# Ledger of designs, part 41: VH-VL binders against Non-structural maintenance of chromosomes element 1 (nse1)

Target 1, 232 residues: Non-structural maintenance of chromosomes element 1 (nse1), of Schizosaccharomyces pombe (q53ek2)
Amino acid sequence: MEKERQDGLSDKHKFILQYIMCRTAGVDNEQVRELVQEQYGETATVEDVINELNNSLHNFDFKIKRVQDQLDGRLTLHFQNLSGDPVSQMATPYPPVQIELMRKIIEWIMKCDDYQYSLTTLQIQKLSRKEMGLAPSVIESHLHTFERDGWLRQREGIWTFTNHALAELDAYLHNEYESNLYECNACREIVIAGYVCDCGYCLHVYCCKHLAHVNCINCNTPWANATVIGRW
Below, E stands for the ipSAE of ESMFold2; O stands for the ipSAE of ESMFold2 at other seeds; V2 stands for 0.75 times the mean of E and O plus 0.25 times the DockQ between their complexes.

## First folded at step 19 (VH-VL; framework fv_ciduvectamig_arm2)

Design j4 (from b6 with heavy chain E104Y T106G; at its last look DockQ between E and O 0.83; V2 from the best seeds 0.00; counts 0 for: pae E 2.3 > 2)
Fold by ESMFold2 at other seeds, look of step 19:
Structure j4 (fold): chain C 232 residues (1-232), chain A 125 residues (1-125), chain B 110 residues (1-110)
Amino acid sequence: as target 1 above (232 residues)
Amino acid sequence: QVQLQQSGPRLVRPSQTLSLTCAISGDSVSSDSAAWSWIRQSPSRGLEWLGRTYYRHKWYNDYAVSVKSRITVNPDTSRNQFTLQLNSVTPEDTALYYCARGYYYGSGSYPFDYWGQGTLVTVSS
Amino acid sequence: QSALTQPASVSGSPGQSITISCTGTSSDVGAWNYVSWYQQHPDKAPKVLLYDVSNRPSGVSSRFSGSKSGNTASLTISGLQAEDQADYHCSSYTTSYTLVFGGGTKLTVL
């Protein structure tokens, strides 16, 4: 009497999946939790539903990744394509020149000096002229598009990755920029906003909020002396 | 839902290696939201965390100081399980052994929300 | 190995509130705000009640609450019920990012 499943997922699971897929910049974890409780009842957990979705999605090289904001700790859910080149997948609607610009911006952010993991509009314009021959007006148009589509964010002309971009690029950054990465010692995720001690112990800004000591727990030097990663 | 099923011998001779397995259903051993631990319990010492394995972009291990020279915790992705190996056991290693899932809620701690059924292991000659 | 210090036993009557302490050092309870509490009935695996000092996982009654001051964490159970009779264990991360448990507290509901 129960409807047979075509692909091994229930209709309620497919509804939750589509809700997440339609929100390309990510969706607030608490909104999905509420939706899960509406569809399955008050005892259902978003964690169990996402895990069941991921078990099915892995066969098609997709995943839902939970991402924590490095500053305030808010959790969002992001649909990822695990197949192929992550940069080409995240920028699929763009013409080839914009895809190449995205690759260069990723490189420039990852290789920038002084732990900043961010670039000013002027820096991007100068690098784009030098390495790609692009005019400043063209760059400003492309940056606006990347911001609108949720790949880059800026504050007062300082550009860096969104949480959505970090989720999509995770494997790519590890594969291509291993020597330029910092990882959080609490959660093992990439750090573009945080602190690193001279001994190498590294934490996101949010992860530091759970430290009950004023010193680095690895080497016991004052944590206040740690090098700041990122601009926030 | 997540279930953890333990297996392994209940009797081990001193100086041998204690080997236990924990089969996972309803989750993946390579989940980026989980860490997989072994914990033992005895009346004299209570609960004692032994170690864990987890995957993010590669496999990581953390081990309790008291056993770090003797312990290995390994994942097996093809069978969706993880194992405990504790070398050179003595009667002091007699305990009820649990596997447990630690779940990451966004702070770096991994509270244990699912536990195996427990395996009482006796180390005796 | 050193364990976190808990009282061996505590008792209370139905409807009352009780508090169980968990005392460590600056190398564990005082290092991180990563203290968890577990309830264990006879012959059963432990069940998590609280994590990160005071956070309740989904499905855990609001009768369970937690706090921490310095090197001491506390579990408070309000509105005691007969089924609360169990062992209670605290855990904390150490400065080396390993885990330690308390010795356990037997709660008797009179």
Scores: ipSAE 0.585, ipTM 0.814, lowest interface PAE 2.2, mean pLDDT 88
Fold by ESMFold2, look of step 19:
Structure j4 (fold): chain C 232 residues (1-232), chain A 125 residues (1-125), chain B 110 residues (1-110)
Amino acid sequence: as target 1 above (232 residues)
Amino acid sequence: QVQLQQSGPRLVRPSQTLSLTCAISGDSVSSDSAAWSWIRQSPSRGLEWLGRTYYRHKWYNDYAVSVKSRITVNPDTSRNQFTLQLNSVTPEDTALYYCARGYYYGSGSYPFDYWGQGTLVTVSS
Amino acid sequence: QSALTQPASVSGSPGQSITISCTGTSSDVGAWNYVSWYQQHPDKAPKVLLYDVSNRPSGVSSRFSGSKSGNTASLTISGLQAEDQADYHCSSYTTSYTLVFGGGTKLTVL
């Protein structure tokens, strides 16, 4: 192995850290696993390397967070700043009006009726005009900036949080939107793609694939009748 | 490399509290990918999961129904440890006690991939 | 009593395959695909062999495989070797997301 440095990180650890940091919207766990095996050998695990990195990063209020996709269970790694206001950290390069728009979009997604946790471009444009006085062309420009920078994703004009945004906003969403939140009963993470039973038992789409039972395990109502969370 | 080192008394009198500590190296007790459990083993009952503590956006605890009224599992972030407190012990609580890390590999389960060395605790006067 | 039922012992000859069963209820083995198997040699802590019914952690031989049907999970050890002589434990999550173990199975290699 590499000689241990005084700072507690080898050159190989620093290479892995730089690889993750350069990908601001997150990096596929399997790509990092391949790099770890290339640098440390076939028996090395990404989990051990990430743990060692996090031991060093914590003193600087940073960490690498592992996030699971709510639909297919794919794992990605995200470099996070633990300090301060996460919305302000997300929006540091933006002018004040874009920061304000980001806060409003978060609110609109979290308070969206019918369990959608997503908004169409038209809905965002209407709400932005009504609540902020912004023109539709300005909104389109700002949305594409948020998409480029990895905060929002869309499919056919339906916008929601990326996994990166969910990771960065986790504490903020729990603090500010506790009454609008669903959490998975299997993994404790926020649900924006999943199912909720009338009794409140809730699972991500991916976590539900591990359910071997046809009824809700809490209330025995058919799980097929659970309300869909999100648009996916 | 994760290591779990147990400490605590090996003899406890009936009606007293059994207290054990598990020190963690190579991981954090507040890891968002781990859950920290106490498990005991006896010839008559085999392995028995007692409870766990873990952090996600806040601290969670889950306890086995059989001991829920008597058990507390607490993290200690400053020492990177977690503890077992089992109140009102009886001779039936005599067992080999393990701490273990449950690790999230990508599903809702947390298989125990690292175990402490074990502490044989005898409950007797 | 353990919540999950395993045979107390099984035996096999080198090179053979053996299967160890783990039977629970619809409130544990039958509720989730969260069954794990552990190997325990004398005077040592258990070591995980399988999780989520059939997934092997890094470094576990492909001779170990798992399956589940209804309330019964199975561990199969193919190509039995002397080193496989140990105790084997199953575990499952419950519907209340607590965890239960089987009583354990002693495997003897003849």
Scores: ipSAE 0.614, ipTM 0.832, lowest interface PAE 2.3, mean pLDDT 88
ESMFold2 (binder alone), look of step 19: mean pLDDT 93; pTM 0.949

Design j5 (from g5 with heavy chain T106G; at its last look DockQ between E and O 0.78; V2 from the best seeds 0.00; counts 0 for: pae O 2.4 > 2)
Fold by ESMFold2 at other seeds, look of step 19:
Structure j5 (fold): chain C 232 residues (1-232), chain A 125 residues (1-125), chain B 110 residues (1-110)
Amino acid sequence: as target 1 above (232 residues)
Amino acid sequence: QVQLQQSGPRLVRPSQTLSLTCAISGDSVSSDSAAWSWIRQSPSRGLEWLGRTYYRHKWYNDYAVSVKSRITVNPDTSRNQFTLQLNSVTPEDTALYYCARGYQYGSGSYPFDYWGQGTLVTVSS
Amino acid sequence: QSALTQPASVSGSPGQSITISCTGTSSDVGAWNYVSWYQQHPDKAPKVLLYDVSNRPSGVSSRFSGSKSGNTASLTISGLQAEDQADYHCSSYTTSYTLVFGGGTKLTVL
């Protein structure tokens, strides 16, 4: 038994919290499970420790959020500040124009045609010239910053949200883009990599691995005909 | 450590409403990794899932088809608890009632990892 | 009448392996790989053994394993021990995304 401090966190809990906080882009859930077992014994669960941390953190508008990768199902843990506007707060070290660009990129991703939930570098450059008057070199610099800070990821010049960004922006995306988002019918989380049936039934790529049926659960049409969400 | 403590009457008259409460400690009823269920057990039917409530970006409810016209499961965030209301009960609703936490281990399923102590409810005049 | 069919009872001797079946339809066991198994000792609440067909929560012995073929899921207990004497329940999600349980299986350790 470890004695609690006046702030409600034991020294072992603080060690786990600091481990997660140091890894701002997120921490593999299994790495944290290993640490929990080392600190508390083999019968201790990461789920209980995270719940205890979150009970204390709630009083300070902080949270550890568990995020499931939409492609491979890997779980990561992310420390989050729940205060205020998440875009403005996450972008506090950025100049105002870069904050506005971040808001625009979020909008452009969420309102993409063809279910892509991603943009090419050229699309971002074109839209930023049209809507913000920004030079291409300014855009390249800002995109590199967003990538380094773990907000966006790209492959072959195709940009989309990281799992870290999805965790931070979850409430914002629901509040501002409700009509443009898809939610997974298995887990209720936002889908930017998955499938949607014509009837509206939607699953993450990973959640489809648990579908034992060849047809859509909801309308019984072939699931193979579902529309792809995202580029992955 | 998560604990679920049940309360409510153990005798209910036919046609009345069965009302049970499940108090949660060590977790939040609004946890985005959990769903909060009522399950009952009788010798003739075994375990029977009745329904659940859970929060993600909003509150969701799912109810078993057999009771969907009579059941309500509600959260109470201020008291960190959730309730069962089952209307128009009959003697067939006599059972041992459990509340349970369903925990999402990274899929769309919510296996029940913590259970209340159980409340034996008898429906009789 | 339970939605999922389990044998009413099974028995085995210490050290042996036993298997408990859970048979449903394409509208439940055959719809999702969201099958769970629970162990229940007398006068106790159930305890989860497996979820998603074959995954063990932390702290559950590797003697418990699960599999599924078509509409039938199976729980296998290897190295049977006296404390394994209990009731065992399966559950599955349905196509309407609700839960159903099996009728339960009483395991007797001889």
Scores: ipSAE 0.664, ipTM 0.839, lowest interface PAE 1.8, mean pLDDT 88
Fold by ESMFold2, look of step 21:
Structure j5 (fold): chain C 232 residues (1-232), chain A 125 residues (1-125), chain B 110 residues (1-110)
Amino acid sequence: as target 1 above (232 residues)
Amino acid sequence: QVQLQQSGPRLVRPSQTLSLTCAISGDSVSSDSAAWSWIRQSPSRGLEWLGRTYYRHKWYNDYAVSVKSRITVNPDTSRNQFTLQLNSVTPEDTALYYCARGYQYGSGSYPFDYWGQGTLVTVSS
Amino acid sequence: QSALTQPASVSGSPGQSITISCTGTSSDVGAWNYVSWYQQHPDKAPKVLLYDVSNRPSGVSSRFSGSKSGNTASLTISGLQAEDQADYHCSSYTTSYTLVFGGGTKLTVL
């Protein structure tokens, strides 16, 4: 194994760290597992390497967070800056008006009606015009930038958070939007794609795949009657 | 590699509190992928999960119904350890006590992949 | 109480397959696909063999496989080897954020 250097990281650890840092929207856990096994041998685990990286990164207010996709359960690794305001950290390279737009989009997503936790392009355009005076063409440009940089994702013009944004915003959403949040009863993470029973029991789409029971665990009504959270 | 090192008394008198400590190396007690459990083993009951502590956006505790009124599991982030406190012990609490890491492999379950060395605790006068 | 039921012992000859059952309730084994299996050699801590019914952690032989139907999970060991002689424990996540274990099964390799 490589010896500790003055910064506490081996050259192989630094390679793995750079691989993750260069992919700001997140890196598939299995791709990193393959790299770890190439660098350290078949018995090495991604979990041990990430733990060692995080021990060094913590002193600089950084960490690598593992996130599970709410639909398919795919694991990704995300480099996080723990210092300062998470919204400002998400949007550090952007001009001030674009930072404020991101802050507004977060609010609009969290407060949207009917469990949607997503907005159409038209909804964003209308709200941006009303609350910020921004033209629709400017909004389309800004949304494309947020998508490119891995903060928002869309399908057929329906926009919501990426897994990277959820990782960065986790504490912020709990602190600022607690009354608008749903948390999964299987894993305790925020739900923006899942189901909620009338009794309040809530699961991610992926976590439902591990439910062996056809009824809600809490109230025993058919789970098929649960309300959909998100648009996916 | 993760290692769990247990410490604490091996003899406890009835009605007293059983206290054990589990020191963690190679991982953090505040890891967002782990949960930290106490499990005991005796010939009459086999393995028995007692409780856990873990951090996600806040600290959580879950305790087995059989001991819920008597148990506390606490993290200590500054020492990177977690503790078991089991109040009002009786000879029925005599067992081999393990601490264990539960690790999330991408679901809501936390299989135990690292275990402490075990501490045989006898409750008797 | 919701302890999981396992046979006290099973036996098999080298090269054979054996199956160990783990029966719970609709509030544990029957509620979630969060069943795990552990191997324990004498005087050692348990080692995880399977999680989430059938998934193997890195380094566990493919001779170990798992399944579940209703309230009963099963561990199958194929191509039985002498070193498989050990105690085997199942566990399950419950509907209450807690875990329960089975009573354990002693496997003897003849």
Scores: ipSAE 0.670, ipTM 0.842, lowest interface PAE 1.7, mean pLDDT 88
ESMFold2, look of step 19: ipSAE 0.623; ipTM 0.825
ESMFold2 (binder alone), look of step 19: mean pLDDT 93; pTM 0.950
ESMFold2 (binder alone), look of step 21: mean pLDDT 92; pTM 0.946
ESMFold2 at other seeds, look of step 21: ipSAE 0.558; ipTM 0.805

Design j6 (from g5 with heavy chain H57Y; at its last look DockQ between E and O 0.82; V2 from the best seeds 0.00; counts 0 for: pae O 2.6 > 2)
Fold by ESMFold2 at other seeds, look of step 19:
Structure j6 (fold): chain C 232 residues (1-232), chain A 125 residues (1-125), chain B 110 residues (1-110)
Amino acid sequence: as target 1 above (232 residues)
Amino acid sequence: QVQLQQSGPRLVRPSQTLSLTCAISGDSVSSDSAAWSWIRQSPSRGLEWLGRTYYRYKWYNDYAVSVKSRITVNPDTSRNQFTLQLNSVTPEDTALYYCARGYQYTSGSYPFDYWGQGTLVTVSS
Amino acid sequence: QSALTQPASVSGSPGQSITISCTGTSSDVGAWNYVSWYQQHPDKAPKVLLYDVSNRPSGVSSRFSGSKSGNTASLTISGLQAEDQADYHCSSYTTSYTLVFGGGTKLTVL
């Protein structure tokens, strides 16, 4: 790919950056690939453009992170502010009680039993009343806000992190919840949707597609009998 | 766009430490899609992967069993480079040394898509 | 000694197809579908031909194809051309985040 300006961002790079920045919850990699090809030609790659953007963002504590979905491997691009406390960055417009609730929901997801890494609406309401004294109607409002803003997702009342939240919280989760984490043995990323064998070998749902046979490669136990991580 | 430039001495005496540097342009040593490896090549052993460093939420190192007790691979984010240190060398460590980027096209797989120019290191008196 | 076994040499005439094998163990080639192949011309660094057993990076000819069965991966070069004369190396991830290479195969085009 030919540079338009030495050491700086071209107007085309700025357009791509703004496209990603305007979509704070993340952008599908294929949509960005199509934009890159429209701006630079069919031989241009998203990877090269993102690398060039990140080189420019390096000194401002920003980056564009590429995240693989743990279920289907779909790639999304996320603009991140790396300065300061990740939870505070997620929740900057929120009143203090919502920020405290977000910190608690993170804790409750990471410490929940039975490999669930997710909470029902009822579980959140119960824990919020017990630990924070919050009424159910207040919780409903706050959860709607977190879902709208792309920090939590739910399916049939089961709440967990979005890919955007996982990207923002990556270092925080490792630092604060190291003993509660599972990491994928294929890619070393946090697992909230995947499988863990009795021997401790762990894979994302997507990474499991690269297993060469049906047994755990560490202990040879049938992989079909592995414990499911997450509710997906 | 990605280019790897190697530097370091080409003659090392037995029992000393072999030290090589790989400077990166067009990418970052802390890229979350890459891993940075040292690989050597000799007539007797062919290509031999020695070890790597890469960043996700922290720095990781992985080292080949054959050299694990003697090897260190370190990143230097301020200079955008990574280094090889191989201690207590013998003539068996004489080889052509490459640095290489492993690029993650899919999770868990990092084929080597960019290589340095190679440095022939001789271990001899 | 290389961890993966390749034939030391192979030869073929232009237009033929040839296959190079790469045999490992259940802890590398047999564990993951993370096998790569590299082409190396004299005095050059290796160049990736295939990754994840059979995927070609952009710019690699479709004459190069790959497969795997059990502990053995294979590189097939169809329509052999003079430019294919080179050394060919396989690699595989292990169960412990390390990589191993084969001993290499010298391909001579007659």
Scores: ipSAE 0.569, ipTM 0.812, lowest interface PAE 2.6, mean pLDDT 87
Fold by ESMFold2, look of step 19:
Structure j6 (fold): chain C 232 residues (1-232), chain A 125 residues (1-125), chain B 110 residues (1-110)
Amino acid sequence: as target 1 above (232 residues)
Amino acid sequence: QVQLQQSGPRLVRPSQTLSLTCAISGDSVSSDSAAWSWIRQSPSRGLEWLGRTYYRYKWYNDYAVSVKSRITVNPDTSRNQFTLQLNSVTPEDTALYYCARGYQYTSGSYPFDYWGQGTLVTVSS
Amino acid sequence: QSALTQPASVSGSPGQSITISCTGTSSDVGAWNYVSWYQQHPDKAPKVLLYDVSNRPSGVSSRFSGSKSGNTASLTISGLQAEDQADYHCSSYTTSYTLVFGGGTKLTVL
């Protein structure tokens, strides 16, 4: 309709941005595609609109990050704050004790045994009592808040990072936990749901769909024998 | 729409450095959905991927084995462009040079969906 | 010599189907399902036809299909049309985050 590129983003671009910003846990790429087509016509692409938004957002240390789910490959879009300490940005609305708990949970997940990259509620309660002196009922309240706000997810009391948290923490995890993390050899993203061969070759669950043979690419041992990363 | 505009000299002397620039419009060189490559084409070797630069949580470079000792591909975020530097060229480096965007349709796969116009570079005395 | 082997030329009549092969190694075509195909008309840059062996980007005719077995990928063009006359290139990612191309195949539509 009206062209505002030389004066900034159009009202339709701002509407798409607001839609994504209001969904802190991320939004399905197909939902945004439908919205883009509604606002701009059926030939408009979500990719072009997101690129234009990111060109504008860059000057404010924000961006919209596309994240591919490690299990099924579904794409979601996440509004990301690039400034400052990422844990502090995640935890801006929280009291100091919750911020410290989030830092400890990140550490405990990254350093947990047997490639699990996840913790049970009981493990979190025990570690937080030992290291922070917090009661189990207080931990359950804090975990509920982290789940509500889209930073942690759980299944049957097994807690790990959401895709949103991984997007926000990407650089932090690489820099602070380099010796404790695995990167996918197909796409170079952090693996918390996938497989690792004894030789260190590692793939997301989804990226394994693109492996063309039954053996590890690096050492030629059967891939079926690879160690599972994560609990999924 | 994404466009790639190439610039640089068309004649380079043997042993010198071949330098080409690719200016990007409609996307960012720091896009974490893209990777930015140089590809050359000659009658004797066809298409040959030379190398790329791209950003995720840090900048990455990957270079073809055939040129890795001589190649550098650098981004310039302030000008939204990326460059090729190929050192110690010989007449065998004579080719049509393209820059290209690899776009992530799926994790780990970056097919080239946008190409520059091509620059024919001749290496001779 | 290119890293991936393609026939130098292939021909067919309008309405026929043709297949172009692309043979690599266990370190590229045989390692990943990250094979792409490109069409190149004279004096133009290549245009992607297929990625990930068989996926078509928007705007690519369903007459173009792809498959792979072991170290060999194949592009099939069915219902040949005059505008299909072009060069066709395959590419594959390697186990080392690099990419290799085939030598190209010139398709002539008789």
Scores: ipSAE 0.623, ipTM 0.826, lowest interface PAE 2.2, mean pLDDT 88
ESMFold2 (binder alone), look of step 19: mean pLDDT 92; pTM 0.946

